# Designs tried in a protein design chat: VH-VL binders against Protein AF-9 homolog (yaf9). Part 28

Target 1, 217 residues: Protein AF-9 homolog (yaf9), of Schizosaccharomyces pombe (q10319)
Amino acid sequence: MAPNTRVSKCQISRPILVGNDAKPLTKEEKEKAPTDHTHTWRIFVEGVDGEDISKWVRKVVFKLHDTYNNPTRTIESPPFEVIETGWGEFDIMVRIFFAPEAHEKALTFYHHLKLHPYGPRMEEMKASGGLVESVQYEEIVFNEPFEYTYKLLSQNPIGDGHGLAVESEPDHPFSQQLEQDEADKLDFAIQEVKKTIEMYKQQVQSLQGQKSSTPVE
Key: E = the ipSAE of ESMFold2; O = the ipSAE of OpenDDE; V2 = 0.75 times the mean of E and O plus 0.25 times the DockQ between their complexes.

## First folded at step 8 (VH-VL; framework fv_retifanlimab)

Design i8 (from d2 with light chain S96Y; at its last look DockQ between E and O 0.09; V2 from the best seeds 0.00; counts 0 for: pae E 4.2 > 2, placed apart)
Fold by ESMFold2, look of step 8:
Structure i8 (fold): chain C 217 residues (1-217), chain A 123 residues (1-123), chain B 111 residues (1-111)
Amino acid sequence: as target 1 above (217 residues)
Amino acid sequence: QVQLVQSGAEVKKPGASVKVSCKASGYTFTSYYMNWVRQAPGQGLEWIGVINPSRGSTWLDQKFKDRVTITVDKSTSTAYMELSSLRSEDTAVYYCARSGYVQRTGGDYFDYWGQGTLVTVSS
Amino acid sequence: EIVLTQSPATLSLSPGERATLSCRASQSVEYSGYSYMNWFQQKPGQPPKLLIHDASNRATGVPSRFSGSGSGTDFTLTISSLEPEDFAVYFCQQYYDWPYTFGGGTKVEIK
């Protein structure tokens, strides 16, 4: 595989989940936790429906609030997660690194940690004893990937409902400069796809609320 | 057009505090991270920290975390940086600078900067 | 934290000459062939202005005489033919890891 050659007229997408779950500490757990902590929480990066993303994700770096000991957490094998306790909600910086041979720029996600029931499912979360989930569906779009990346991803094609149909027809030949231009295009495309997925998740959540309102026979 | 307008120059004595403002216009204030960066006269730039204006959450360089408070007022689209226990080495121009989208970002670029606020700490 | 060392501190040149500015990182700011390094230009009494992002990509409105190169720990900003408005201080900045850091600057001045 020659990492300096890109595949023309090719877009490949892969869905991932970036998110957290949290619950209040039990009395026993609180005895082991710092005095002012109220919740245990888990930040993660996962594949959809249990797919193994370690085939193309090499490592994930989670940057926690600066009050945590060793706040830069590097996870080099699945599960890509960090489990901690705390009391406050804050932004966690998440950086996903691909296999070095793929020659792909690392992606940065900013995730707002949720500890308290929120949104349309607030009452469900309260009823579950305060179990909270905040999950972002992300589509990673590789526009005209290097041959290594193309081979790696094409052996694992996307399933239904997780890819967005996006077609790109670049006018530039392959080169070192083109590689850098494609990386910038990917960054912008990923931002747009993430916005679209968030809208879709909101729409799905609204439809689930409508189903919850269905009268009982 | 995006514009960041900062408060005027300040002269302070050692041990005092200073609060610098940065009023944003020309974009949705809560959609972008706001950063603070300082520059001692004739020297390099030093990143202080960042705030998510939508949520008020911050991340501060460890060397400042005990002395710096970064806040926002969403109703006036204004960010603030307060530095306490001032020393002579805190004499610098303090800049606000916009960076990436608060929900997610492709790059962490400081694309728009305020004009700078000179803070002078002297006896 | 990642320390960026710029050299030379001062570069005295005439209009029309080529300027070559160096930035060295205390550890690699590169992964998978991408370099997490930006360059800024700053004129007296003005805030910094983004010039180059990601080692070699010109920001919007930046003239083609500016180019960036390098990888790993060693980065270069080149101004192919200096114009009068190019006499300024130039800073490199990394965003590979938090906290973000800047170099000490290179002043390009009229010889």
Scores: ipSAE 0.263, ipTM 0.619, lowest interface PAE 4.2, mean pLDDT 81
Fold by OpenDDE, look of step 8:
Structure i8 (fold): chain C 217 residues (1-217), chain A 123 residues (1-123), chain B 111 residues (1-111)
Amino acid sequence: as target 1 above (217 residues)
Amino acid sequence: QVQLVQSGAEVKKPGASVKVSCKASGYTFTSYYMNWVRQAPGQGLEWIGVINPSRGSTWLDQKFKDRVTITVDKSTSTAYMELSSLRSEDTAVYYCARSGYVQRTGGDYFDYWGQGTLVTVSS
Amino acid sequence: EIVLTQSPATLSLSPGERATLSCRASQSVEYSGYSYMNWFQQKPGQPPKLLIHDASNRATGVPSRFSGSGSGTDFTLTISSLEPEDFAVYFCQQYYDWPYTFGGGTKVEIK
C-alpha cells in the first residue's frame, strides 16, 4: 500500500497531558530571578503513564506571554517542556506538530498557567508549600489517519479510548476522577474570577456615582 | 445546520464596556473553538482571540489582553466577548467564528461565522 | 506577527475574465507539506465566507472556478471565469502563528 494511503472511516486516538506545575521561588532563587518574579513554573506536554510521545510528536511550540524574551518556544525533543520564572498567570498556546511521516496537521491547545493555589483544595495546596499542578487530560483524535500513523499509534494501545480508570491507582494516577477534580477546580477558579470582576465593577460604579454627586460649588 | 447568531447592535460611550453574545446551534458547542474577529468600517479583519468552550481556556491577541474577556455558557451554547474601556477606534463589526475540532487534527479554519454585531463608540 | 500583503488592492474585470489575486506573507506559513493559509470572500453587509483552506482546498459548496495555489510565502487565489456574484472583497488569512492575521483584501469590481 502506498505509504500515503489514508485508512478510510477509521479513527485512532491517543491520550496526552497538557499542563503546568509551579512553586514559589526560594529566597536564593528570588535573588537570581528577574525583579518581581515570585514563582518558577513548567509548562509541558507529556504522554500518559510515561508514554514516549516523541515517536509521533515532532515538536511542540509554546507561545508565552509577550513580556518574556522569545515568547515563542519551540521544543523539538523530549521533554517537551518550558521552564520559566514569573509572577502572573497567563494563557499559553500549545501547538503539537506531528511526525512528518504522519502527514497530520498540527493540533492546538490553550492552557491557562496556574501559579497560585486554586479550587476546593486551595488550603491543601497552601499547606504543601504552594506547589501547584494544573494538568489537562486530552485525547487526540486522528481522523482517517495515514496507514503509517495508524500502525504507529496502534502498537501501544493505551487502554480502550475510554481507558482512563475510574479511580486513580498508584501506578496510574490519571483517572476519570482526577479529570473531574481538575474540572471542578477550574470551575471554582472561574467563579472566583467572575466574582472578583463583579466586585471591581461595582466599586468603579460607586466611585463614578460619588464624583457626579459632588456639586460644583 | 450550523448557525451562529449574534446579539444586536450596540452604541456605547468612550470608557464604557460592551458584551457581545454568539449563540451556537446545529453542532456540539464544546467540540469546536470559538473565535472573535472584528472589522472596522471599510477596513480589514482583525483577529481578537479564541476560546475552548469545553475548558474555558482562552488566548488573546496582545493588543486586547487587558480589555477583552472571552467566556462561554455551555448550558446555552453561547460565547461572549466583553470589551472594556471602549475607544472610538473600537467601532467595528464584531464576528464570532467557529474553527477546528478541539481534539482533532484537520485545521483551525473559520468555517462558520455569525452575522456580525456592530458596536459604535461615540462621544 | 505575520503580515499578509495582498495585491492588487483593486482588480477591475469583466464577467468571464480570469482573476488572479496574490497574497504574500512576511514569513513562511508552511510546515510538513501544509500551508496554513486560507481565503475568504466577503460581500457588503455580510460576514466573510471561507473559500479555500490550507492554500489549495476548496471549502464545501465552493464552485470549481475558485482555486488556490502557492506555498511558503506566496499564495494565489484564482477565479477562472468571473461570475456576476464573484464581485466582492477577498481576504487571505494565516493560522500558522499567533496572532492569526488577515491580509488587507483585494476588491474585485466590475469594469
Scores: ipSAE 0.675, ipTM 0.839, lowest interface PAE 0.9, mean pLDDT 88
ESMFold2 (binder alone), look of step 8: mean pLDDT 92; pTM 0.937

## First folded at step 9 (VH-VL; framework fv_retifanlimab)

Design j1 (from i4 with light chain S32N G33D; at its last look DockQ between E and O 0.30; V2 from the best seeds 0.64)
Fold by OpenDDE, look of step 9:
Structure j1 (fold): chain C 217 residues (1-217), chain A 123 residues (1-123), chain B 111 residues (1-111)
Amino acid sequence: as target 1 above (217 residues)
Amino acid sequence: QVQLVQSGAEVKKPGASVKVSCKASGYTFTSYYMNWVRQAPGQGLEWIGVINPSRGSTWLDQKFKDRVTITVDKSTSTAYMELSSLRSEDTAVYYCARGEYTIRVGSDYFDYWGQGTLVTVSS
Amino acid sequence: EIVLTQSPATLSLSPGERATLSCRASQSVEYNDYSYMNWFQQKPGQPPKLLIHDASNRATGVPSRFSGSGSGTDFTLTISSLEPEDFAVYFCQQYSDWPYTFGGGTKVEIK
């Protein structure tokens, strides 16, 4: 098959991790950090269970908050990560560029940088010295990939028959627990949104009620 | 058939907030990004931001970061854009537009649009 | 941000004539041989309609008289033979970098 032929009627998927970790700066670190910075954080794109994704990922672009010098960070070799200090949470654009041989468009993710303990595990995070981890599991799907991509990605099937470990292990950071944590995070976010919606609904109702009570003199 | 149906026209005073809805149908709502774009009368198009409906993750143009909140309700397949501290310059038709597939490489972009919501900000 | 400049601002033509619209980007919008450029048609009171994606691919349902070409920073939308329904405003849009940006538009009007 010509190296530039798509494999018809097939899909191949690969898992990745997109996320960040963060911790408060030590006193010594604060002295070296810009004024008002309170945390060190790392945004990263990684393979699952230590997979080397550099075989099919050419580069990752991270777009940080505009307050950073050179907010666009291009990482062309592993580890695909950016380490910075800061004080506030913000959204990061993460764009994955695939190997030229893949002949595929880049894929984009968005990650909200977490610096502070959050969600149902907030107390646990606090107890851990304020270490925060916010990681999302993503499946990248290649529809009718070129033969190059198909061959490359089929060599390491998702889950070497080993189901996701129930708990995170040093050599297997992705686990059912991590998945559950992500689910919990999402659930928490959904609940917060619902609360916000309800609050606004009540405000609207209150305003409408006030309008109806103003006698048209 | 893919459809994006937006909420009706809004008239607001300066300083107020507006929340525009976009109900999606005919496709898996959580599988595609949702964009918001606005167009002032007689002017060009301005991209506001994007949300991943599955994750709730967003990215906004710097111009709107302090005033815009994009959210979704997955249960109703509805995206929302809230703009606060309204100004006269915010008078525009606001559009939701379906973005690329969230996990599938090589999908189309901005292929479906809502009908638009006119937001008028006047004293 | 990437600035897109469309030219001409207005194009006056008759039905049956060929229309050529240009869009120039302030920087390249190309990666891995893909151009992250779209073309839209917009009629009064309607949302934009996707015509061309990735510089040269017609969107579903778009007539063959519409074609896109170009790479890097220079792109062209061509309407081979204008139909009465083609008189509208046309926008180019890049999604190579954030924020996504649109050109100022070209109005194709009847002569």
Scores: ipSAE 0.808, ipTM 0.899, lowest interface PAE 0.6, mean pLDDT 89
Fold by ESMFold2, look of step 9:
Parts: C-alpha cells; sequence; structure tokens
Structure j1 (fold): chain C 217 residues (1-217), chain A 123 residues (1-123), chain B 111 residues (1-111)
C-alpha cells in the first residue's frame, strides 16, 4: 500500500538501549560449551521504561564474527537479542528494521562486545565474578515521518516527552548534537537504573519468599 | 557548505605506517558515520571501514586484519585513518566519505567525499 | 560479502546516444521501499560523485537525464542522451551488508 504523506517540519525521538552483557561460564555451562569458550554473552536492542518496541521495530539483525555459524542473526520478535558463548571480543553490527508501514530505511549501530571487566567499574566487575555490561542509550530521531508513524509514536509517548512530535527543521545541528551528548550521559544513568531495579527485584523476591514461607503453615 | 579536507600526499617505505587526516566542516560532525575508502591506481573502490564520530565505535574490513585504526577528534571535527605494516599493494588514493546518519531515520547518502590522499609505498 | 557485477566493462558511444549500465548483486539489497544501492560517477583525478542513491533517487544537482531503476539484485543506470561531460567511469555500490562493496565499474567513452 502507498504510504501517507510525510509530516513536514516534524521530529519524533524514541529511546532504545543497544548493548551486551556477559559473564564467565559456570562449571556446568562450561561442560556443555565448546572447549575454548570462556563466557556466555547476550547482545540486545530493547526499549526504555518497559516500552514494547516491536510496535515500530519489525526486526533486528545482529551480524556476529564470521567464525560463528550463521553469523547473520535475524530476530523478528521481542526479545530482540542473541545469546551465545565465546572467548573473544569483537565488533557486532546491529541493524534495526522498522515496521513496513513506516516506509523507512533501516538504522545501523556498531557495538564492541565486552566480555571482560573494563572502564571505571573494572574492579567492581571483577569482584562480582566478572559480570559485565556494556549498554548504550540511543535517541532514534524520525525526521518528517509518514503520518502512520507520526500517529503511532505520538499516541504512545514515554516519560519526558519522548515520542511527542516537535516542530523543527530537518537535520538541525544543535538538536542533533544535544541528543548525541544527552545519549552519552544517559548511558551511565541507564546502567544505574538497571542496577537499582535489579537490586529491588532481589529485595522483593527475598522478602516475599520469607513472608510466604513464614506465614504459610 | 559541507567540506571534507584531507592531509597531503605521502611517500612511504614498506613496513612503515601512514596516518591520513580528514577535517570536516559545514555540518554536525557527530551526526554522520565517517567512512574510509581507497582506490589503487587504475582500479576500483574498496571500503576500509567506518566510525561513529560521537561514540568512537568502528568497523574495519577483515581484509586489513589489525593493520588499520580509525579514530576521531571531536574537538577539531577531524577523522583519522592509520594503516601500518605498509606494502606495495597499499599504494592508493585514500578517501574519507560522509556516510549514513548515526541516529536519524528518514534519509541516508554517501554524498560528500574528501579530495583524496595519495599514499605511495615504494622502496 | 556481496559481489557487484557491472556490465558492460566499456560502453563506446557518441554524444546524444542513450547509455544503459547494469549492476547485478549476488544477493538482494532490498528492504521495504528501499534498495541499498548507489551509483557514482568518477572522472580522472577526482573523487567519486554520487549520482543516484537508493536505486532511483537523484542526488542534489544531478541532471534529469540520469535515472536509476531496479530492485532486489538487478539495477540499471540510464543516461537518456549523453552529453560530453558524461564520458566517465560509473560505479555501483551497495550498503545493505558488511563490508560495503563497489562494482568494478563501467567506462563510458567516446566512440
Amino acid sequence: as target 1 above (217 residues)
Amino acid sequence: QVQLVQSGAEVKKPGASVKVSCKASGYTFTSYYMNWVRQAPGQGLEWIGVINPSRGSTWLDQKFKDRVTITVDKSTSTAYMELSSLRSEDTAVYYCARGEYTIRVGSDYFDYWGQGTLVTVSS
Amino acid sequence: EIVLTQSPATLSLSPGERATLSCRASQSVEYNDYSYMNWFQQKPGQPPKLLIHDASNRATGVPSRFSGSGSGTDFTLTISSLEPEDFAVYFCQQYSDWPYTFGGGTKVEIK
């Protein structure tokens, strides 16, 4: 079907997380993995604040190192992720394909897979048994989207006004620069939010387990 | 006025390294991927790799193994490509070229190229 | 790696004639309404110049005598009436899969 008209002088942004986590294989996992593999890892694309991005993302393609069987991995429904084992760090190409109704070209990201503790939190990662996360926050900008996409994203905003249309000129340098700088700052914030959520989930599970086992006779 | 201005021609001996610069102006440097492409004399074009100038993330064609490094300096809007362990077959014109948007959906081109930097590798 | 095969290697034509250049990809370069195929013109001593992006869209300032068509694996650049400045080498280029690749080129020369 022919697309609707593009909405002129309009930008809508949508946040996503692109990245990986990894940990060393346990003894049990090592027995089932190829002999030279040392880690399990997960590369992913996901929404923020529980957003189901499959409403506007049709599929995500992850291109792995050519030593993996079928290195081009196409994920057509959430969760948009690939789970593997390995021993080395390499660059993964991540391409996001939008819903056909959006009539937009795919968007590409490059992610360096991290397996080993690194950066400012290196000692903390070592202490946690080698649990590693490398996640980037991205603000995807739809410039002059077709009416279908405009309606879809405007009706499903995320906190702080994401997904709401703003009047702007395409390719505005300050707006794009600010969004890139903001995305860089948000990488740390999102990592902190994920840690906080996981901590509270563990606290809730522990308390609910105690309450369930204690009052249940 | 988008412009990509590259460093001047280089003559190198086999085994040396070369670092080519590409200074961008007239657009937001961090909004577009920067590509490196080369062309041997009388030959076609060969893609070398790409960098996200905002994130510093890269991809390098396996053909170059670990001989190529691509970097940026955001404060000067300049991209760099360094090729080490030079061989005679590395003699080529090296181009920087503005590529796809990094975060924008709606239009993509490979529309602006540097003037090229001739690297000659001979003994 | 996607191989792009351009044909013919050389077109010898006169000004005013129609030029038809072919580019075939070893696998599809298409998604949605977009084919990830570009066409470039290159003259001696100059960098490549983008003519057609995404199979059929003329780049800014490119004359209407240049047109692109095709989808999937088969693509065509057409120059409806050759001008003296059109005698050059033409490359197709795909960016659907990594590494990005170029065709070997078609030289359009004066007969």
Scores: ipSAE 0.703, ipTM 0.850, lowest interface PAE 1.4, mean pLDDT 84
ESMFold2 (binder alone), look of step 9: mean pLDDT 90; pTM 0.922

Design j2 (from i7 with heavy chain S99G G100E T105V G107S; at its last look DockQ between E and O 0.31; V2 from the best seeds 0.57)
Fold by OpenDDE, look of step 9:
Structure j2 (fold): chain C 217 residues (1-217), chain A 123 residues (1-123), chain B 111 residues (1-111)
Amino acid sequence: as target 1 above (217 residues)
Amino acid sequence: QVQLVQSGAEVKKPGASVKVSCKASGYTFTSYYMNWVRQAPGQGLEWIGVINPSRGSTWLDQKFKDRVTITVDKSTSTAYMELSSLRSEDTAVYYCARGEYVQRVGSDYFDYWGQGTLVTVSS
Amino acid sequence: EIVLTQSPATLSLSPGERATLSCRASQSVEYNDYSYMNWFQQKPGQPPKLLIHDASNRATGVPSRFSGSGSGTDFTLTISSLEPEDFAVYFCQQYSDWPYTFGGGTKVEIK
């Protein structure tokens, strides 16, 4: 098959982790950090179960908040991560560029940087000294990839018996439990949004009711 | 057939907030990014931001970060864009537009658009 | 941000004529031989309609008279033979970098 031929009617998937961790700065770290910074954080793209994704990922671009110097961070070799200090949460664009031989377009993810304990595990995070982890399990699907990509990614198919461990193990921190945790985070967020919506609806209703009660003199 | 149906026209005063909805149908709502774009009368298009409906993750143009909130209701396949502290310059037609497939490499961008929602900000 | 400059601002032509629209980017919008450039058609009172994606690929349902070409910073939309329904405003759009940006548009009008 010509090296530049797509494998027709074939899909190949590869899992990745996109996420961040964060912790409060120590007193000593605060002295070295910019004024008002309170946390150190790390944004990262990783393979699942320690997979070296550099075989098929050329580089990862992280777009940070514009308040940072050089908010666009290009990482061309593992680990695909950015470590910074800060005080506020913000959205990070994560763009994955694939190996030139793959002849594929870049894929983009968005991650909300979490610095503070949150969600149903908030108390646990607090108890852990404020260590925050926010990780997303993502699957990248290549539709009709080139033979190069197909061969490369098929060597370690998803599920070589290592289904996501049901529970996080020391050597396999990414598990079904992690997925569930993510689902729980989403559910929590959805509930908060719903509450907010309801609050605004009630406010609007109240305002409309007040308008109707003002007698047109 | 893929359809994006937006909420009706809005008239607001300066300083108020507006929330525009975009109901999606004809495809898996959580599988595609949703973009918001606006167009002032007689002017060009301005991209506002994007949301992953599955994850709720967003990224906004810096210009809008302080005033725009994009959300989704997965149960109703509806995306929302809320703009606060409205100004006269915010008078525009606001569009939702379907983005790329979230997990698939090489999918198309902006292939389907809502009909647009006119937001008029006037004193 | 990447600035897209479209030219001409207005193009006056007759039905059956060839239309050539230009879009120039302030920076390259290419990665791995892909050009992150779209073309849209917009008629009054309607949302934009995707015509071309990735610089040269026609969107579904787009007539063959529409074609896109270019690489790097210079892109062209060509309408081989204008039909009456083709008189509209055309926008280029880049999605190589955030924020996504649009050109100022080219109005194709009847001469």
Scores: ipSAE 0.720, ipTM 0.852, lowest interface PAE 0.7, mean pLDDT 89
Fold by ESMFold2, look of step 9:
Structure j2 (fold): chain C 217 residues (1-217), chain A 123 residues (1-123), chain B 111 residues (1-111)
Amino acid sequence: as target 1 above (217 residues)
Amino acid sequence: QVQLVQSGAEVKKPGASVKVSCKASGYTFTSYYMNWVRQAPGQGLEWIGVINPSRGSTWLDQKFKDRVTITVDKSTSTAYMELSSLRSEDTAVYYCARGEYVQRVGSDYFDYWGQGTLVTVSS
Amino acid sequence: EIVLTQSPATLSLSPGERATLSCRASQSVEYNDYSYMNWFQQKPGQPPKLLIHDASNRATGVPSRFSGSGSGTDFTLTISSLEPEDFAVYFCQQYSDWPYTFGGGTKVEIK
């Protein structure tokens, strides 16, 4: 049964991670890959702090470079990811589709695929044998959601209660200061994303050692 | 009070580059995607690409391959589109247009357009 | 990419008449009860002006004589009684998939 009304004066946000990791192919992996490919990479959308986002995300569509076979990749269940090999860096469109009961438009993010060490952590990436991570924290904001979505997200809060607010008016003149406060929250969240990336490195290394004969370098 | 004001007309030779500016006012520049669209004389509209002004991430129509670059200057609330290796078929009016709200579900309007910038490519 | 086909290419009518403009998408542009289809009006020397967003919602300040309808792949813009300022070119535009695309336009002109 579809919801009938939006919940007035309510803003709910949910954090996600959108990003990629990559590493150079080993000699053994290169023999199995196309001859001009140099890296394996993974583009993904994940929750933060163990959140299972599939409760409110129906599917994620990743649109890859047109040189890939079937470049529009639709992932309808977690993990919301695509694993490929390649040689070049390009922009990937990431579109998040919500449960039909939410009656919301899809939300789009754009991610530049990184294969090579970059930025302030460049020397760490070089030292790890070229293991590269490019991950952004995104805060999805539901403005005046329908009752279904309100109940779903309110009954499944994230950690410290982050992401639930009432009395949000995004077009109000006060919104300039609210946007400043949101920017300050994002600075803190970036630091937490870095910690989460380190946790994922450990998880990936453990899984690759257990499930694959292909060495990771 | 939302306004998008573009730079003036340009006349270019084939092989040159052009950089069109779009200065935004009356709203928070980094809260909305910025799109670029062009219209050749007597033709329809063609979407070029989009930028997230807060992150600088972009998507560019594959038809332009590596010839187009879209950037922003957050300090001046100005978006730029640069098209290189110009050809005569690139003669068009180039528009900036405010697009989707960044991060916010359910607010996807192409509701404000710049006045357009005519770029003429001729020998 | 999604191709939008508008018909007719030209619609010759008099003030006071009803105009009906069609736009057909090569693929569905609908998800979660939203049709990712907009309508724009363009007069000579001017940028496009948003008339209808999401198939049926009038943009701010657009007169009630403009209405949009349709879903899936088939969409219609209706002008119930043409005013002199309504003689212009009208474009449909989808933003369901990349690249975003526009129809070829329908020119509404004085008969």
Scores: ipSAE 0.593, ipTM 0.809, lowest interface PAE 2.0, mean pLDDT 83
ESMFold2 (binder alone), look of step 9: mean pLDDT 90; pTM 0.920

